# VH-VL binders against q8ixk2r445to577, part 356

Target 1, 133 residues: q8ixk2r445to577
Amino acid sequence: FFGMLQNKGLTDYCFDYNPPDENQIVGHQVILYLCHGMGQNQFFEYTSQKEIRYNTHQPEGCIAVEAGMDTLIMHLCEETAPENQKFILQEDGSLFHEQSKKCVQAARKESSDSFVPLLRDCTNSDHQKWFFK
Key: E = the ipSAE of ESMFold2; O = the ipSAE of OpenDDE; V2 = 0.75 times the mean of E and O plus 0.25 times the DockQ between their complexes.

## First folded at step 17 (VH-VL)

Design w81 (framework fv_axatilimab; at its last look DockQ between E and O 0.80; V2 from the best seeds 0.78)
Fold by OpenDDE, second read of step 17:
Structure w81 (fold): chain C 133 residues (1-133), chain A 120 residues (1-120), chain B 107 residues (1-107)
Amino acid sequence: as target 1 above (133 residues)
Amino acid sequence: EVTLKESGPALVKPTQTLTLTCTFSGFSLSEYGMGVGWIRQPPGKALEWLANIYWDDDKYYNPSLKNRLTISKDTSKNQVVLTMTNMDPVDTATYYCARLRYGDYYFDYWGQGTMVTVSS
Amino acid sequence: DIQMTQSPSSLSASVGDRVTITCRASQDIHKYLAWYQQKPGKAPKLLIYDASELQSGVPSRFSGSGSGTDYTLTISSLQPEDFATYYCQQDYDWPYTFGGGTKVEIK
């Protein structure tokens, strides 16, 4: 699966990654933004290694969850996907993070117009359902 | 078990400052993402959100009351304090503290509430 | 601020009845909506979050649905302990706002 990773509940919002420096793509937080499909910021790939890959840049980035955190951070992809980069996109649309045993949920930042994917206990919420478009 | 309990004066005179304390257990404001908010409810009226404070000491206020509200925490005591200045009879209400989490801005656990009457 | 309008403001029902409460937001809140139950002299109790997710410990007779600006709380079969006032709350935009409430009274 590849393309825009769109949220069901937070309608018209997609995974978005726009690092300040296109030559340094790691270390920043993945956010949610209106789906526009422009440029490379909203193109992701779900791989056979269970990675969510940001492969529009070289070297390629993979979404990871750092210890103790609930945010999605871009790391470099590795030959063998590390545990903190493994996700399962379920048939029901839930995006499950194997290591934390939590699901990715579309959330809003307080007092801002910004939205972010966060790890939360898995529910049947549409905010936890995702699909590639 | 998560519990919260409000404490403070039941009666406040107009123009005085209200100070309420929320004492909680079952969670800590040292935990990442954890927050405590205040909500009030005039008798027979709807609920009104007042302020939130989070584990990282980030604070948010209802814009309509922002200049009158101050929220603070003492993590070591599991306490959150709300102050509201220049109280008026219209501020008579039951005041609740409740738990929430960053990214989930609904309140899953509430205190029993404390009635505050503003009267001369 | 986002305005939350509940309908009806009050209703009378009998035990066993199907009860439906509506909450309308002044703008799309993208299912960031919670429902609370409040009994007289008690604090509100969270019933549903994210428009349709049942809070732990809440009976399955409670359900939530909706999208965009329109949301509904349904009690499939009203029980004696369900007579209370219900509030919706949006957590989409700051400041967070509550509906005016719906009082469910015994017929």
Scores: ipSAE 0.868, ipTM 0.947, lowest interface PAE 0.6, mean pLDDT 95
Fold by ESMFold2, look of step 17:
Structure w81 (fold): chain C 133 residues (1-133), chain A 120 residues (1-120), chain B 107 residues (1-107)
Amino acid sequence: as target 1 above (133 residues)
Amino acid sequence: EVTLKESGPALVKPTQTLTLTCTFSGFSLSEYGMGVGWIRQPPGKALEWLANIYWDDDKYYNPSLKNRLTISKDTSKNQVVLTMTNMDPVDTATYYCARLRYGDYYFDYWGQGTMVTVSS
Amino acid sequence: DIQMTQSPSSLSASVGDRVTITCRASQDIHKYLAWYQQKPGKAPKLLIYDASELQSGVPSRFSGSGSGTDYTLTISSLQPEDFATYYCQQDYDWPYTFGGGTKVEIK
């Protein structure tokens, strides 16, 4: 799949990656932002290796969650996907992170205008449902 | 089994500082993502959120009361403390502590509450 | 601050009745909505989170629905232990605000 990865419950919000320096795409957090499709910050590819790739720029980034953490961080893609970069987008829309066995949820950063995807225990909440458009 | 219990004075005088302690068991604030919040309910009125504190020591306050509130924790004692300065009779309420998880700003387990009366 | 308006403010019902309580937010809260039950002299008890997710240990006769600004708590067949005051709470934006409550009384 390729396109904007949208949340079902937090309507009209999409995965967005806007690194502070376009030449340093690694190590920054993925956010959720109003879906707009401009500037290529909201286009991601879900690959056969179960990666979520940020590949409208070079070098390509792959979303990862570091051990013991719950935040989605950009890493460089590798020839064979590391375990911490593997997500299963299930038919019910849940986005399951294999290594942690947790699901991606749309959450507000407390006392902030910002929303972010975070790993949480899997539920049936629409805040844990995602789709490409 | 998750439990929380509030303790503190039942009566304070106007202008005094209220200190409330929440003692809990069945979870720890060393656990990633865990938090404790404070909510109050004046007699016969709706609930009002006061403050949250999390495992990483981040603290958040209701903006209308921020200058009067201080929240802190002692993770090894399973305790959270709320301090509220310059008490006024309008602050008379039952005060609850409750558990939440960062990102989910609703409260799944509550203490029994402690009634605090502010009068001269 | 997001205003949460509950209706009705009170209702009388009989055991076995289907009860519907409504909560309206002053802006879109994107299903960040919880429901609590509170009995006199007791702490609130969480029933529903994320608008429709049933909290563990809560009987399945309770259900939640809604989106945008309008949300509903339904009790499919009222039981004697369900006579209480019910509160909604938005957790979309701080300060997290509660509705004024709906008191469900014995008819």
Scores: ipSAE 0.759, ipTM 0.914, lowest interface PAE 1.1, mean pLDDT 92
ESMFold2 (binder alone), look of step 17: mean pLDDT 92; pTM 0.930
OpenDDE, look of step 17: ipSAE 0.803; ipTM 0.934

Design w82 (framework fv_axatilimab; at its last look DockQ between E and O 0.86; V2 from the best seeds 0.82)
Fold by OpenDDE, second read of step 17:
Structure w82 (fold): chain C 133 residues (1-133), chain A 120 residues (1-120), chain B 107 residues (1-107)
Amino acid sequence: as target 1 above (133 residues)
Amino acid sequence: EVTLKESGPALVKPTQTLTLTCTFSGFSLSTYGMGVGWIRQPPGKALEWLANIYWDDDKYYNPSLKNRLTISKDTSKNQVVLTMTNMDPVDTATYYCARLRYGDYYFDYWGQGTMVTVSS
Amino acid sequence: DIQMTQSPSSLSASVGDRVTITCRASQDIHKYLAWYQQKPGKAPKLLIYDASELQSGVPSRFSGSGSGTDYTLTISSLQPEDFATYYCQQDYEWPYTFGGGTKVEIK
């Protein structure tokens, strides 16, 4: 699966990554932004290694969850996907993070104008359902 | 078990400052994501959100009442304090404190509420 | 601010009835909608969050649905303990706002 990763509940919002420096793509938080499909900021791939890969840039980035955190941070992809980069995109649309045993939820940031994907206890909320478009 | 309880004066004179304390248990404001909010309800009327405070001391206020509200926390005591200045009879209401979580922003546990009457 | 409009403001129903309450937001709130139940002299109780998620401990006869600006709370079979006032709340945007409430009374 590849393309825009769109949220079901937070309609018209997609995973978005726009690092300040195109040559240094790691270390920043993945956010949610209106789906526009322009550029490379909203193109992701779900791989056979259970990675959510940001592969429009080199070196390729993979979404990771750092210890004790609930945010999605871009790390470099590795030959063998580390545990903190493994996600299961389930049939129901839930995006499950294996290591934390939590699901990715579209949540409002501490701002009226921004949204972010966060790890939360798994529910059947449409805010936790995602699909590639 | 999560519990919250409001305390403060039942009667306040106009122009005076209302100070309410929310004492809670079953959770901590040292925990990432935790928040406590205040909501009021005039007799026979709808609910009105007042203010939130979070574990990181981030604060949010109802814009219509922003200049009158101050929210603070004492994590060690599991207490949140709300002050409201220049009280008016129109501020007569039951005041609730309730728990919420960052990213969710609905209130899953409520105190029983404390009735505050503003009268001369 | 986002305005939440509930309808009806009140309704009369009997035990066993199917009850439907509607909440309309002045703008798209993307399912960031909660429902509360409030009995006289008591604090509101959370019933539904994220438009359709049932809060733990809430009977399955309660359900929520909707998207965009229009949302619905449904009680499939009204029980005696369900006579109360129900409120919707949007948690999409600050300031958070509540609906005007719907009082469910005994017919």
Scores: ipSAE 0.900, ipTM 0.952, lowest interface PAE 0.5, mean pLDDT 96
Fold by ESMFold2, look of step 17:
Structure w82 (fold): chain C 133 residues (1-133), chain A 120 residues (1-120), chain B 107 residues (1-107)
Amino acid sequence: as target 1 above (133 residues)
Amino acid sequence: EVTLKESGPALVKPTQTLTLTCTFSGFSLSTYGMGVGWIRQPPGKALEWLANIYWDDDKYYNPSLKNRLTISKDTSKNQVVLTMTNMDPVDTATYYCARLRYGDYYFDYWGQGTMVTVSS
Amino acid sequence: DIQMTQSPSSLSASVGDRVTITCRASQDIHKYLAWYQQKPGKAPKLLIYDASELQSGVPSRFSGSGSGTDYTLTISSLQPEDFATYYCQQDYEWPYTFGGGTKVEIK
């Protein structure tokens, strides 16, 4: 799948990545922002290796979760996807992180104006359901 | 088994400062994502959120009461303390502490509550 | 602040009845809504979070639905132990606010 990755429950919000330096895309957190489809920040590819790839930029970025964390951050893609970069987009729309066995949920970060994708125990919540548009 | 229990004075005089302690067990504020909040309920009225504190010591206060509230924790004692200044008879309520998780701002376990009456 | 309006403020029903309680938010809260049950003299008990997810240990006769500004709690077959006041709460943005409550009385 390729396009904007939207949340079902947090209506009209999409995965968004806006690195401060266009030539340094590693190490920053993925956020949720109103879907707009402009400026390349909201285009992601779900690959056969189960990566969520930010491939409008070279070198390509892949979403990862570091050990002990629940935030989604950008790493460089590798030839073979590391375990911490593998997500299963399931038939019901849940986005399952294989290594942690947790699901991606739309949550308000401690700040009242920020939404982010975070890992949580899997539920049937629409906040854990995602689809490409 | 998760439990929480509020303690503090049952009666305070107007203008005095209220100090409430929440003592809990079955979880720790050293655990990533854990938090404790305070909610009050005046007799016969709706619930009102007061403040939250989280494992990382981040704190949030109801803006309508922010100048009157202070929340703190002692992780080793499994305690959270709420201080509310300049009490008024309108602040008469049952005060609850309750558990929440980072990112999920609803309360899954509540203490039994403690009634606080503000009267001369 | 997001205002939460519950309807009705009270109702009386018989054991076995289907009961519905509504909660309306002053703006879209994107399904960030919880329901609580409070019995006289007791603390509230979480029933439902994220608009429709049952809390562990809550009987399946309770269900939640809704989106946008309009949300509903349903008790499919009212039981004697369901006498209580029910509150909705939005957790979309601070300050987290509660509805005024719906008192359910067994007829």
Scores: ipSAE 0.720, ipTM 0.897, lowest interface PAE 1.2, mean pLDDT 91
ESMFold2 (binder alone), look of step 17: mean pLDDT 93; pTM 0.937
OpenDDE, look of step 17: ipSAE 0.891; ipTM 0.948

Design w83 (framework fv_axatilimab; at its last fold request DockQ between E and O 0.87; V2 from the best seeds 0.85)
Fold by OpenDDE, fold request of step 18:
Structure w83 (fold): chain C 133 residues (1-133), chain A 120 residues (1-120), chain B 107 residues (1-107)
Amino acid sequence: as target 1 above (133 residues)
Amino acid sequence: EVTLKESGPALVKPTQTLTLTCTFSGFSLSTYGMGVGWIRQPPGKALEWLANIYYDDDKYYNPSLKNRLTISKDTSKNQVVLTMTNMDPVDTATYYCARLRYGDYYFDYWGQGTMVTVSS
Amino acid sequence: DIQMTQSPSSLSASVGDRVTITCRASQDIHKYLAWYQQKPGKAPKLLIYDASELQSGVPSRFSGSGSGTDYTLTISSLQPEDFATYYCQQDYDWPYTFGGGTKVEIK
């Protein structure tokens, strides 16, 4: 699967990554933004290694969860996907992070207009449902 | 088991400051993502959110009351304190503290509430 | 602020009845909607969150649905203990606001 990764509950919002430096794409947080499909910021690929890959850039980036964190951070992809970069996009649309055993949920930062994907206990909430478009 | 309990004066005079304490158990504000909020309800009326405080001491207030509200926590005592200045009879209400999580701004556990009457 | 409008403000029903309560937001709240039950002299009790997720311990006769601005709480078969006032609450934007409530009374 590839394209825009859109949330079911928070309608019209997609995974978005816009690094401040195109030559240094790692270390920043993946956010949610209105789906527009412009440029390369909202194009992701779900790979056979269970990665969510940001492959519009070289070297390629892969979404990772750092120890003790609930945010999605861009790391470099590895030849063999590390455990903290493995996600399962399930048939019901849930996006499950294997290492933390949590699901990715669309959430709003309080008192801001910003939305972010966060790891949460898995529910059947549409805020935890994702699909490629 | 998660429990919360509000404590404070039942009667406050106009212009005085209300101080309410929420004492809770079954969870900790040292836990990542955990929060406690205050909600009030005038007699026979709807609920009104007042303020939230989180594990990282991040605080949020209802803009309509922000200048009058202060929320703080003592993690070691499992307590959250709300102060409201310049009380008026219109502030007469049952005041609740309740648990929430950052990113999920609904309240899953509530205290029994404490009735506060503002009268001269 | 986001205004939450509940309808009806009150209704009379009998045990076994199907009860439907509606909550309308002044803007799209993207399913960030919770439902509470409140009995006289008691604190609100969370029933539903994220528009349709049943809170643990809540009977399955309660269900939530909706999207955009319009949401519904349904009690499939009203029980004696369900006579209470119900409130919706949006947690999409601060300040987080509640509906005016719907009192479910015995017919």
Scores: ipSAE 0.922, ipTM 0.959, lowest interface PAE 0.5, mean pLDDT 96
Fold by ESMFold2, look of step 17:
Structure w83 (fold): chain C 133 residues (1-133), chain A 120 residues (1-120), chain B 107 residues (1-107)
Amino acid sequence: as target 1 above (133 residues)
Amino acid sequence: EVTLKESGPALVKPTQTLTLTCTFSGFSLSTYGMGVGWIRQPPGKALEWLANIYYDDDKYYNPSLKNRLTISKDTSKNQVVLTMTNMDPVDTATYYCARLRYGDYYFDYWGQGTMVTVSS
Amino acid sequence: DIQMTQSPSSLSASVGDRVTITCRASQDIHKYLAWYQQKPGKAPKLLIYDASELQSGVPSRFSGSGSGTDYTLTISSLQPEDFATYYCQQDYDWPYTFGGGTKVEIK
C-alpha cells in the first residue's frame, strides 16, 4: 500500500513526518496532522516486510518503536526489517506492533494542540483503526 | 488490585493552603505511561478536572486553576500530593485522586474521595 | 472549554426497562468520550471509554454509541443496582469536562 495513513476515529487526521533538519531524518517522532495530500510529508509505503516507510529521502526512513516505549519514531530502514520496525495492518484496521504486541492509537499530547500515534493495549476502539486513503 | 485513597484535612479556612495526599497500590508511577490525576466535585455539582502527573514527572493543570495548583509525586512511597493555595468557600468539594494513562485522559480507578469544607 | 450537555437531568424507570441517556458536546470530540456511574456517597466508576468500549468488569447491558457531537449511553435491561447518577466526560481537549449528570431512579 502507498498513500496517506488515516485514522478512523480521529477523523481527517493522517500520519505526518516533518523533520526539523532536512538532512537528518532520524530520531524524530511521527505525528498526526490534518490530511491534506500536499507535498510528501503524509505519504508512506507499507512494504512486504511489514514496514511503514517514509521514502522521500535517501536514505529511507522506517517507523520504529524502541523496547519499552510507546512513541513512533523514525529510524533508518535496514535491508532486513528489524523486529521493532514491523507492523501488521489487520483486516479490521488495527495496526499491530509485533515486538510489543500492542496497537497504534491516536492520542492528543496532553495539554497541546498536537496529536500523535502511540502504542496501547489493543482494543476495538476506532482510535486504533487505520486505513490508506 | 488497584486502590487509591485520599487523605488531608476536612476543614480549611479561607486563604489557607490545602494539601492532599493520594496513596495508591496495585500500580507504580515507575511504569511507563502511568499517571494520577485529581478531580473534585462540589456538593450537588458536576465533576471538575484539576491536574495530572505522570511517571516521568510531567505535570498538567486545569488552566482556570493553574496559578493555585501544584502537583508532585513520590514514586517510592506510591504517593501523589496536590497543593491548592488561597482556598475559598467555592472550593468546598469532595476531592478524588484517580489513575490514568498518558494519551487516555479518562480515569479507570478512583479513590473514595475526601470532603474538604472551606468556611470562615 | 468544551461544554457537555446531558439529557435528561433525571428519569424514573422500572426494572427490565431499556434506558437511554444522551450527551451533546459543544464541538466535535471525535469519539473521545467516557461514561461514569456514581452511586450516592461513592466515587464515580468508569463504564465506557472511547465512546463505545466497555470497561473490564462492567456488565454487558451497558453500551455506548455516537460520533461527532452526539453520544448515547444505553442500559438494555435496567437492574436495581443501576440506581445512580451517570456522567459523560470528554477527553478530546483540555480541560477535560464532564456533563451535568443524569439521575436514574428505579420505580
Scores: ipSAE 0.789, ipTM 0.918, lowest interface PAE 1.0, mean pLDDT 92
ESMFold2 (binder alone), look of step 17: mean pLDDT 93; pTM 0.939
OpenDDE, look of step 17: ipSAE 0.912; ipTM 0.955
OpenDDE, second read of step 17: ipSAE 0.894; ipTM 0.951
ESMFold2, fold request of step 18: ipSAE 0.731, 0.729, 0.751; ipTM 0.911, 0.908, 0.912
ESMFold2 (binder alone), fold request of step 18: mean pLDDT 93, 92, 93; pTM 0.934, 0.928, 0.934
OpenDDE, fold request of step 18: ipSAE 0.922, 0.922; ipTM 0.959, 0.959

Design w84 (framework fv_axatilimab; at its last look DockQ between E and O 0.91; V2 from the best seeds 0.85)
Fold by OpenDDE, look of step 17:
Structure w84 (fold): chain C 133 residues (1-133), chain A 120 residues (1-120), chain B 107 residues (1-107)
Amino acid sequence: as target 1 above (133 residues)
Amino acid sequence: EVTLKESGPALVKPTQTLTLTCTFSGFSLSDYGMGVGWIRQPPGKALEWLANIYWEDDKYYNPSLKNRLTISKDTSKNQVVLTMTNMDPVDTATYYCARLRYGDYYFDYWGQGTMVTVSS
Amino acid sequence: DIQMTQSPSSLSASVGDRVTITCRASQDIRKYLAWYQQKPGKAPKLLIYDASELQSGVPSRFSGSGSGTDYTLTISSLQPEDFATYYCQQDYDWPYTFGGGTKVEIK
């Protein structure tokens, strides 16, 4: 699967990554932004290694969850996907993080109009359902 | 078990400052993502959100009351304090503290509430 | 601010009745909507979050639905302990805002 990763509950919002430096793509948080399909900031790939890959640049980035955190951070992809980069996109649309055993949920970031994907206990919330478009 | 309890004066005079304390258990504001908020409810009226504070001491206020509100925490005591200046009879209400999680801005556990009457 | 309008403000029902309460937001809140139950002299109790997710311990006779601006709380079969005031709350945008409440009274 590849393309825009869109949330069902938070309608019209997609995974978005826009690093400040195109030559240094790791270390920043993945956010949610209005789906626009323009550029490469919203293009992701779900791989056979269970990665959510940001492959618009070399080296390629893979979404990871750091220990003790609930945010999605861009790391470099590895030859063998590390445990903190493994996700399962279920048939029901849930995006399950294997290591934390939690699901990715669209959440409001702060007092701003920004949204972010966060790890939460798995529910049937549409905010935890995702699909590639 | 998560519990919260409000404490403070039941009576405040106009123009005085209200200080309320929320004492909680079953969770800690040292825990990542944890937060406590204040909500008030005038007698027979709807609920009004006042302020939130989180584990990183991040604070949010209702814009309509922001200049009158201060929220703080004492993590070691499991307490959150709300101060509200220049109290007016219109501020008469039951004041609640409640738990929330950052990113989930609904309140899953509430204190019993404390009634505050503003009167001369 | 986002305005939350509940309807009706009050209703009378009997045990066993199907009860429906509506909450309308002044703008699309994208299912960031919670429902609370409040009994006289008590604090609100969370029933539903994310428009349709039941809080732990809440009876299955409670359900939430809706999207965009329109949301509904349904009690499939009203029980004696369900007579209370219900509030909706949006958590889509700051500041958080509550509906005006719906009082469910015994007929």
Scores: ipSAE 0.860, ipTM 0.944, lowest interface PAE 0.6, mean pLDDT 95
Fold by ESMFold2, look of step 17:
Structure w84 (fold): chain C 133 residues (1-133), chain A 120 residues (1-120), chain B 107 residues (1-107)
Amino acid sequence: as target 1 above (133 residues)
Amino acid sequence: EVTLKESGPALVKPTQTLTLTCTFSGFSLSDYGMGVGWIRQPPGKALEWLANIYWEDDKYYNPSLKNRLTISKDTSKNQVVLTMTNMDPVDTATYYCARLRYGDYYFDYWGQGTMVTVSS
Amino acid sequence: DIQMTQSPSSLSASVGDRVTITCRASQDIRKYLAWYQQKPGKAPKLLIYDASELQSGVPSRFSGSGSGTDYTLTISSLQPEDFATYYCQQDYDWPYTFGGGTKVEIK
């Protein structure tokens, strides 16, 4: 699956990646931004290796979760996907992180106009439901 | 089992500073993502959020009261302290501390509350 | 600030009745809504989060629904222990704000 990865509950918000240095795409947090379909920041690909790829840059980025954390961080993709980069997009729309056994949820950064995806215990909340557009 | 309990003076004079302590058990503010907030309820009126503090010492205040509020924590004692300056009779309320997780700004466990009267 | 308006302010009901309580936000809060129960002399207790998710240990007769600006708490068959005041709270934007409450009384 490919395109803009949109949240069901936080309507009109999509995964977005906008690193401060266009030549250094590793180590920054993925955010949620209003879906617009313009430019390169909101295009992601879900691969047969269970990766969520940011593929508008070479080398390509893959979304990861570092041990003990709940934030989604950009890493370089590898030929064989590391365990911390594996997500299952389930039939009900939940986005399950295999290593942590948690689901991706849309949340506000406190006292900010920004939203971010965070790992949480899996629920049926629409804030944990995602689809490609 | 998660518990929280508020302590502090029951009576404060106008212009004085109120200091309230929340003592909790069953979780720690060294635990990733955990936070404690303060909410008050004037007699017969709606609940009002005051402030939150989180495990990394990030602090957030209700903008309408931010010049009067200071929140701090002592993680080793499982305590959070709220200080509110320039108390006025309109600040008479029951004050609660409650637990939350960063990103989920609702409160899953509450203390019993402590009534604070500002002399009138 | 997002204003939360609850209705009705109070209602009377009998054991076994279906009870609905509404909460309207002054702007779209995208399902970032919680419901609390408060009994006299006690602290609020979380019932529902994310508009429709039941908190652990809450009886299944409680349910939540809604989207946009309009949200509903439903008690499918009122029990004696359900006579209390109910509050909604948005956690979409700061300051986090609460409704004025709905008191559910014995008819």
Scores: ipSAE 0.788, ipTM 0.918, lowest interface PAE 1.1, mean pLDDT 92
ESMFold2 (binder alone), look of step 17: mean pLDDT 93; pTM 0.935
OpenDDE, second read of step 17: ipSAE 0.860; ipTM 0.945

